# Designs tried in a protein design chat: VH-VL binders against q9umr5. Part 102

Target 1, 268 residues: q9umr5
Amino acid sequence: SYKPVIVVHGLFDSSYSFRHLLEYINETHPGTVVTVLDLFDGRESLRPLWEQVQGFREAVVPIMAKAPQGVHLICYSQGGLVCRALLSVMDDHNVDSFISLSSPQMGQYGDTDYLKWLFPTSMRSNLYRICYSPWGQEFSICNYWHDPHHDDLYLNASSFLALINGERDHPNATVWRKNFLRVGHLVLIGGPDDGVITPWQSSFFGFYDANETVLEMEEQLVYLRDSFGLKTLLARGAIVRCPMAGISHTAWHSNRTLYETCIEPWLS
Below, E stands for the ipSAE of ESMFold2; O stands for the ipSAE of OpenDDE; V2 stands for 0.75 times the mean of E and O plus 0.25 times the DockQ between their complexes.

## First folded at step 3 (VH-VL)

Design qa43 (framework fv_nofazinlimab; at its last look DockQ between E and O 0.43; V2 from the best seeds 0.00; counts 0 for: pae E 5.7 > 2)
Fold by ESMFold2, look of step 4:
Structure qa43 (fold): chain C 268 residues (1-268), chain A 122 residues (1-122), chain B 112 residues (1-112)
Amino acid sequence: as target 1 above (268 residues)
Amino acid sequence: QVQLVQSGAEVKKPGSSVKVSCKASGGTFSNYAISWVRQAPGQGLEYLGYIIPEYGTANYNEKFKGRVTITADKSTSTAYMELSSLRSEDTAVYYCARHPKYYDILRGFDYWGQGTMVTVSS
Amino acid sequence: DVVMTQSPLSLPVTLGQPASISCRSSQSLVHSDGNTYLYWFQQRPGQSPRRLIYKVSNRDSGVPDRFSGSGSGTDFTLKISRVEAEDVGVYYCMQGTYWPPTFGQGTKLEIK
């Protein structure tokens, strides 16, 4: 029998968005129990990410408890950050595959329609003034805003991303790393035609340096210091990178070629 | 120093398939993404698709999905493009082109192969 | 697909005179990262395409400084300040902002 699959959605999203993904899983892995979590839908996805992590934690505990052989996570966009935090804060999670669908794992530095809606006079170059304030950190998009030109502000103000990346000291860093390292596989999915995640390589733990040159995962300080376990996971052969061009941000969970290439092999 | 060398010209009958090779030399093949582009006689350029050899991931222009398959062999540093169910409109020069970082398919095209003429006629 | 429209399609030019090629896209080519992924290629007779300009205005290495690119949004221009005999060929614009990459129809530059 196949391990249960838990699906976590992204910003301004809902469980309905995953209907095609559910169809693909049912076709290729019949009998798989798939739970698409209906928490923090629509505008509620703007709530602070730590609130979302707490709510999703409460939802996944009973599912994991009933599946002692393990579960899989499929986490889309902002949801991939929620799921990574879950893996760090849960002392005894039993996640085998963590499948990250175009998630801004190293942060976001790009203009989006959502940012224009929320902050209509702002652009990526000046959004740090809002996001790196206590008020800004009450919005989920600011929890992973990562301005490469204001790194000191990011490190001081980030209430979420700098912590789960181990970029700022905190008393739980060692425990979070230990917990994260219990994952069986980390499957990273994204591509250059996403149109929202900026740089799109953030889905692979790549990100801008101060000159806006993208540094790959292996060039990042968090990897080199192994601050939350990326270097250890890569050395174990536990990181799968599955980049695919030609897929827009809203299509990652409704593209059959992507599913068959990048997701299906990891749903044991 | 980077060089892409393609296989020789082919003449094919309608309904058959063709497989064009693109051998890369210079640099590290596993860090390339390889795209395929064609040019019908006297006409413009048309994008077919790509492969990232390190991961074996490929995707295709929807116009050609179902007829085109792009693969790679890392041991020989060679990419392949196979086009099936050939018709006279597929007569073209087929080029491979490189993206020097495998993550940036759309943002390279910095080295091109010499081209492979494929003629589809009875 | 983003449609790229070039003008003119045929461009006879006297040696030493300037030349200008326009390229228009069916939608803005400004990416969310702030870059505009518009490229210009040159294809000399019997040869493979060669990249001249990347990201609107950046000249590739080895490309003469008489070539320049400009434009924004949907409207772009390749200029040759003084056409030389070696410039004969077909010039293509291409957008790389949206999947799939798409090319203009080409502009055939000839010496008259």
Scores: ipSAE 0.203, ipTM 0.700, lowest interface PAE 5.7, mean pLDDT 90
Fold by ESMFold2-Fast, scan of step 3:
Structure qa43 (fold): chain C 268 residues (1-268), chain A 122 residues (1-122), chain B 112 residues (1-112)
Amino acid sequence: as target 1 above (268 residues)
Amino acid sequence: QVQLVQSGAEVKKPGSSVKVSCKASGGTFSNYAISWVRQAPGQGLEYLGYIIPEYGTANYNEKFKGRVTITADKSTSTAYMELSSLRSEDTAVYYCARHPKYYDILRGFDYWGQGTMVTVSS
Amino acid sequence: DVVMTQSPLSLPVTLGQPASISCRSSQSLVHSDGNTYLYWFQQRPGQSPRRLIYKVSNRDSGVPDRFSGSGSGTDFTLKISRVEAEDVGVYYCMQGTYWPPTFGQGTKLEIK
């Protein structure tokens, strides 16, 4: 039998978005118990990420408890950051494969329709004024806003991403690292045609420097310092990178070629 | 010096398949991506798909999905493009082209193979 | 798919005179990362395409100064300041901003 799969959705999303993914899993791994978590749907996805982490934690505990051989996580977009935090805060998670579908793991710095819907007159260059305020940090999108031109503000004001990435000190950092390292496989998926995640290499722990030149994961201080275990996981052979061009942000969970190449091999 | 060397010309019957090779020399094969582009006689260029050899990741232009398969063999630094269910309209020169950084796929095309003529006739 | 339209399709030119080729895209080619992925290729008779220009205006190593690219958004131009005999061939613009990559119809440059 196959390990259960837990699916965590993204910004302005719901369980309905994963109907094709569920069909693919059923075709290749018949009998797999797939639970798409129906929490923080639609506009509720704007709630602070730490609040979402608590709610999703409560939902995954009984699922993990019933699966002593382990579970797999498939976490889409913003949901990948929720899953990052879940793996760090849970002393007892039994996740085998953590599959991150186009998630802004090092943050977001881009003009998108989602941001213009929320902040119609703001450009990416100005959004730091809102996001790095106490009010802004009450919105999930601001919790992973990472302006490379105001890195000091990001480090001081980010209540979520800077902490889970170990970019700012936290009392729980050692425990979070230990917990995260229990994961079997970290499967990173993303691509240049996503159109929303900016830079798209954020899905692979790459990000802009102050000149907006993308530096890859192995050039990041969080990797070099091994702040939450990326260097250890890579050395263990536990990081899988699966970039694919030609896939837009809303299509990662409904593309058969993507599923067969990047997801299917990691669902035991 | 980077060089892409393709296999020789092929003549095929309608309904058959063809597999064209592209052997890379110079540079590190696993560090880049390979795209395939075709050109019918006297016509323009048409994109088929790509492969990132290091990750085994390939994607195809929707027009050719189901007929085209692009693979790579890292041990021989060779990429392959196989096109099935051949029609007379598939008669073209098939080119491989390099993208120097796999994470900048579709943004390269800096070195091209010499081309392989595939003729489909009965 | 993004449509790339070139004009003229046939360009007879006198040796030593300037030549200009236009390329228009059906959508803005500005990528979400702020770059514009517009390329120009030269194909001499019987040869593979050769990249001349990348990201609108950057000339590849070994490409003569007489070639220049310009433009923004949906309108792009390739200019040859003084046409030489070896410039005969077909010139293609290409966009790499949107999947799949698409090419213009090609402009055949001929000496009259």
Scores: ipSAE 0.395, ipTM 0.763, lowest interface PAE 3.6, mean pLDDT 90
Fold by OpenDDE, look of step 4:
Structure qa43 (fold): chain C 268 residues (1-268), chain A 122 residues (1-122), chain B 112 residues (1-112)
Amino acid sequence: as target 1 above (268 residues)
Amino acid sequence: QVQLVQSGAEVKKPGSSVKVSCKASGGTFSNYAISWVRQAPGQGLEYLGYIIPEYGTANYNEKFKGRVTITADKSTSTAYMELSSLRSEDTAVYYCARHPKYYDILRGFDYWGQGTMVTVSS
Amino acid sequence: DVVMTQSPLSLPVTLGQPASISCRSSQSLVHSDGNTYLYWFQQRPGQSPRRLIYKVSNRDSGVPDRFSGSGSGTDFTLKISRVEAEDVGVYYCMQGTYWPPTFGQGTKLEIK
């Protein structure tokens, strides 16, 4: 029998978006119990990410309890950050494969339709003024806003990303790292034609330096310091990188080729 | 010094499959992606798909509706393109071409194979 | 798919004279990353295509400086300042901004 699959959606998303993924899983892995968590849908996905983590935790705990053999997580876009945080705070999770599907794992710094909707008059270069305020941090998008030109503000004001990354010291850093390292495999999926995740390498823990040059995961301080376990995971062969071109952001969960290549192999 | 050497010409019946190989030399195979492009006689160029051998990830032009399969063998530095359910309009010279590992860098074909003529006829 | 339209399709040129090929895309080729992934290829008779220009205006190594690329958005041009006999062949523009990559029809350059 196949391990249960739990799906976490992204910003302004719902369970309906994953109908194709469900179809693919049913076809290739018949009998798999797939649960798409219908929490914080639509505009509710703008709520603080820690609030979302708590809500999703309450939902996954009973699922995990019924699956002692383990479960797989498929987490899309913003959901990937939620899931990473979830695995960091849960000391008893039993996740085998954590599939991060086009998620801004190292944050976001780009102009997108989502930003235009929330902040119609703001460009990415000025968004730090809003996002790194107490008011701004009440929005999920700001919880992983990572301005490379205002690193001091990011480190001090980010109430989510900087913490789960271990970039800002906090009393739970060691425990969170230990918890996250319980994962069997971390599957990172993304690509250059995403159009939303900026830079797209963020899905692979790459990100801008102060000159907006994209550095890879191995060049990031969080990796070099192994602040939440990336270096350890890589060393044990637990990180899988699956880049794919020609896929827009809203197509990651509905592309058959992507599923067969990057998702299916990890749904055992 | 970088070379892409493709397999020889093929003659196939309609409905059959063909598999063309592309062997890379003169560089590090794992640092690049391989794309496939075809050219019907006297016609222009048409893109088929690519593979990143390092990751085993491939993507295809949807026009071929799943008839194309691109694979790679890192141990032999060889990429393969298989086209199934062949029809007369698939008669063309098939080229492999090299790209950097990530598509945003790869989007240009800096080295090409010599081409493989595939003829589909009853 | 993005349609690439070249003009002219046939280009007879006198040796030593300049040549110009136009390539127009059905939509802007500016990628979300800020780059414009427009390429020019040369295919001599009986040979494989050869990349001449990448990202609108960058010449590949070994490409003579008499070749130049320019343009932006949807309109692009390949220029040859002084055509030589070895320049005979078909020239293609290609966009790599949108999936799948697509090519122009080709421009056949011949010597008068």
Scores: ipSAE 0.516, ipTM 0.818, lowest interface PAE 1.4, mean pLDDT 93
ESMFold2 (binder alone), look of step 4: mean pLDDT 90; pTM 0.921

Design qa44 (framework fv_nofazinlimab)
Fold by ESMFold2-Fast, scan of step 3:
Structure qa44 (fold): chain C 268 residues (1-268), chain A 122 residues (1-122), chain B 112 residues (1-112)
Amino acid sequence: as target 1 above (268 residues)
Amino acid sequence: QVQLVQSGAEVKKPGSSVKVSCKASGGTFSNYAISWVRQAPGQGLEYLGYIIPIYGTANYNEKFKGRVTITADKSTSTAYMELSSLRSEDTAVYYCARHPEYWDILRGFDYWGQGTMVTVSS
Amino acid sequence: DVVMTQSPLSLPVTLGQPASISCRSSQSLVHSDGNTYLYWFQQRPGQSPRRLIYKVSNRDSGVPDRFSGSGSGTDFTLKISRVEAEDVGVYYCMQGTYWPPTFGQGTKLEIK
C-alpha cells in the first residue's frame, strides 16, 4: 500500500486548488490517503509563518502517528516554507518524501500582484523598509522577503527564513538540523515561467547576489556550511531537482506532465 | 564556439551494457542540458532522454526507462549515456545534443556531437 | 506521443530549382507561451544532424537565406529557393512542444 500524503497550500490559497493533483494521485496510486490541510486559507495565509507552523504541526501529528511506515508531504509555494519549518521543529516526524512545489526556499525578491495588493505604492527595491520592521514581520510574505541589496537587514530582521536556513544563529539550530536530516527525499520543483517566485531558482535554493546574479545552491553559504543539512542530503543522494519550463505559478498542482515527471515517482 | 565531442565506436555482446561520453567545450556547461538521440542504420531519429548537469537531474523517454541512465560530470564538462541489457535492435549511432538553457530542455538541439556507433552482435 | 509526418519521403530535384518539404503534426504544436516549437534539421551523408530552423521560421546562424521555414498549428513547410549540390541529404522536422520530442520520418533530397 501507499504511504499517506499531506498537502499544504500557499499564499491566498485553499484546499480547492488541489483537485487535479488528487485526481492524478488517485489514478497512479489508487488507495492513497490524501489529506489537504484546510488551515490558514485565503487571507489567513498572511499570518506570521511561525503561527502557521504551529497550526499545521497540530494537524499533521495525528496523521503521522497513524502511519508508522511514513508519510509524504506535498507543499506548494509559501507552504513549502511551512513544511521546511515542520521538518525542523518536529523531533519525531516520519516524512519520507518532502515535495516542494515552486516554493521560495531562499526567499522572494520580485514585484507581483500580491505585493501590490498589500503595498500598492511600494517597489521591490523599497519593500525592505516595511518588511524588515517588527510590524512587517507580522505578515507571512515579509517572513521570506529577501532583499539581496540589504542582506545585512535581512539577516538581522527576518524572524523566519534566516532562522530556518541557518543564516542567523538560533539556540535550536542543532536540533532543527538533526530533525530535518531525517527526511527521506527532498524533491525540489520550479521553473522560469512561474511568474511569481523571483528568482525562480529560489525553489532550488539558488538566489541573487548583490548584483542580482543568481548563484545556485552549491555556491550558497548555507549549503557550504551545511547549516541545516543540504550538503549532507545531497551527498546522501536525497535531493531531487526537477525544473520545468512552461508552467505558471497557479498550474504546478494541475499539470499532468509535471505530476508524472516530478511528483509521481516519489509517492511510494 | 560550442563543440560536443563523443567517445569512439563500441562493439558489444547482447545482454551487456555500453557507456558513451559527450564532452562539451565552449560556453558554460552548467547552463546546458544535454539530450541523447539515436539513429539505427538507414532509419530516423529517436529520442532517449536528457541530463541537466547543474542539478544532476535526468529524465528518460518511457520506451527506454529502466535500461538507460544519463549522468554528467561537471568537473570535466562531460555527459554520459549508459544503455544496459543490449539487444541487436540497439545497434545505432548515438548522438548527444545541446540545449543552451537547462530549464528549456524540450526546445534546444542547437549543437550535436559527431555520433558514436554502437554495434550489438553475437 | 505526437506523430510527425513528412512528405515527400524522396525528393529528386534539379540543380538551381526550388524544393519544398511538408511536415504535419498529429496535434497543434502551439505551446501555452504562444510559441510553436517546430525545428528543421539537415543531415548530410555520414554527418550528424545540423539544425537549420527553430521555432518554425527562424534560421540558425550560418544557414543560407535560400532556406526558409513557414507554417502554423499542424502544417509546416521547409523551402529551398535554389537547390545546390551541397544540399543533398536527409531533412527532418521535429516537435519540441510535447514530451518526448518526436521526429518526422525524414525526406531524402537527391539531385536528378
Scores: ipSAE 0.011, ipTM 0.568, lowest interface PAE 8.8, mean pLDDT 90

Design qa45 (framework fv_nofazinlimab)
Fold by ESMFold2-Fast, scan of step 3:
Structure qa45 (fold): chain C 268 residues (1-268), chain A 122 residues (1-122), chain B 112 residues (1-112)
Amino acid sequence: as target 1 above (268 residues)
Amino acid sequence: QVQLVQSGAEVKKPGSSVKVSCKASGGTFSNYAISWVRQAPGQGLEYLGYIIPIYGTANYNEKFKGRVTITADKSTSTAYMELSSLRSEDTAVYYCARHPEYYDIYRGFDYWGQGTMVTVSS
Amino acid sequence: DVVMTQSPLSLPVTLGQPASISCRSSQSLVHSDGNTYLYWFQQRPGQSPRRLIYKVSNRDSGVPDRFSGSGSGTDFTLKISRVEAEDVGVYYCMQGTYWPPTFGQGTKLEIK
């Protein structure tokens, strides 16, 4: 039999978006128990990410407890950051494959329609004034806003991303690293035509330097210092990077070729 | 100007393994992906898998999973295809082929190696 | 896997005459990005395959204008307007829309 699959959605999203993904899984792995979590749907996806982590944690505990052979996570967009934190805060997770669908793992620095909806007069260059305030950190999107021109403010004000990436010290860092390293496979998916995640290489732990030149994962201090285990996972052969062009942000969960190439191989 | 140069012909016994190399010259090795395709004598083309050298990521046709391993050495701009548990039906010419964008494996096969004949016999 | 079917499998042609090869897929090759990833390759005797056409109708650099590709959905055609002696070989269609990439069985072009 196949291990259960837990799906975590993204910003302004819900379980309905995964209809095609469920169809693909049913075709290739018939009998797989797939649970798409209906928590923090729509506008509730704007709640602080630590609040979302707590709610999703409570939902996944009984699913993991019933599956002693392990479970797989498929986490889309913002949901990939929720899953990053889940793997760190849970002392007892049994996740085999963590499949991250176009998630801004090193943060976001781009003008998108989602930001224009929330902050109509803002530009990416001035959003740091809002996001790095206490008020701004009450919104999920600001929890992973990473302005490469104000890295000092990001490090001091980010209540979520800087902490889970080990970019700022935290008392639980050693335990979080130990927990995260229990994951069987870290499968990173993303691509240049996404159109929302900026830079798209953020999905692969790459990010802008101060000149907006993208540095890949192996050049990041987080990797070099092995802050939460990326270097150890890579050395173990546990990191899979599966980039694909031609896929827009809202299509990662509904593209058959993407599923067959990047997701299907990791569903045991 | 881009060239893919493969290793020479091999004769192997059933049950052994073979490792074929594909050395790239011209262009930036890390910017593209390499696929492997085989052709049995008098037969058509069959896809084995690919490697993305910049990431070390490989994926395989389900038909060959468990027997094929594709790797790359960025320092020598060389991709490798290793096939284990060889059978007589694995006798074929093995080709490497390039994808100019590593994130776009369906837009490729633009340059091919010269082929490596692998013969499996007692 | 997507099945690619070519016809004819053997194509004897007189020099200077036109030639046409058909390729049919078991399902539509339109990718989610709107493109159709159908390729044509030429393999001359004793040589590696050489890509002639990409995305149904685009000729590679150095490919003569006498080669043209057309089609949509599941039905594709490679045409040679005037066959030359150097065109002898096997022609393969390939789909890149679905994993894994799959090839037609090949069409052998021979001079009469």
Scores: ipSAE 0.308, ipTM 0.750, lowest interface PAE 4.8, mean pLDDT 91

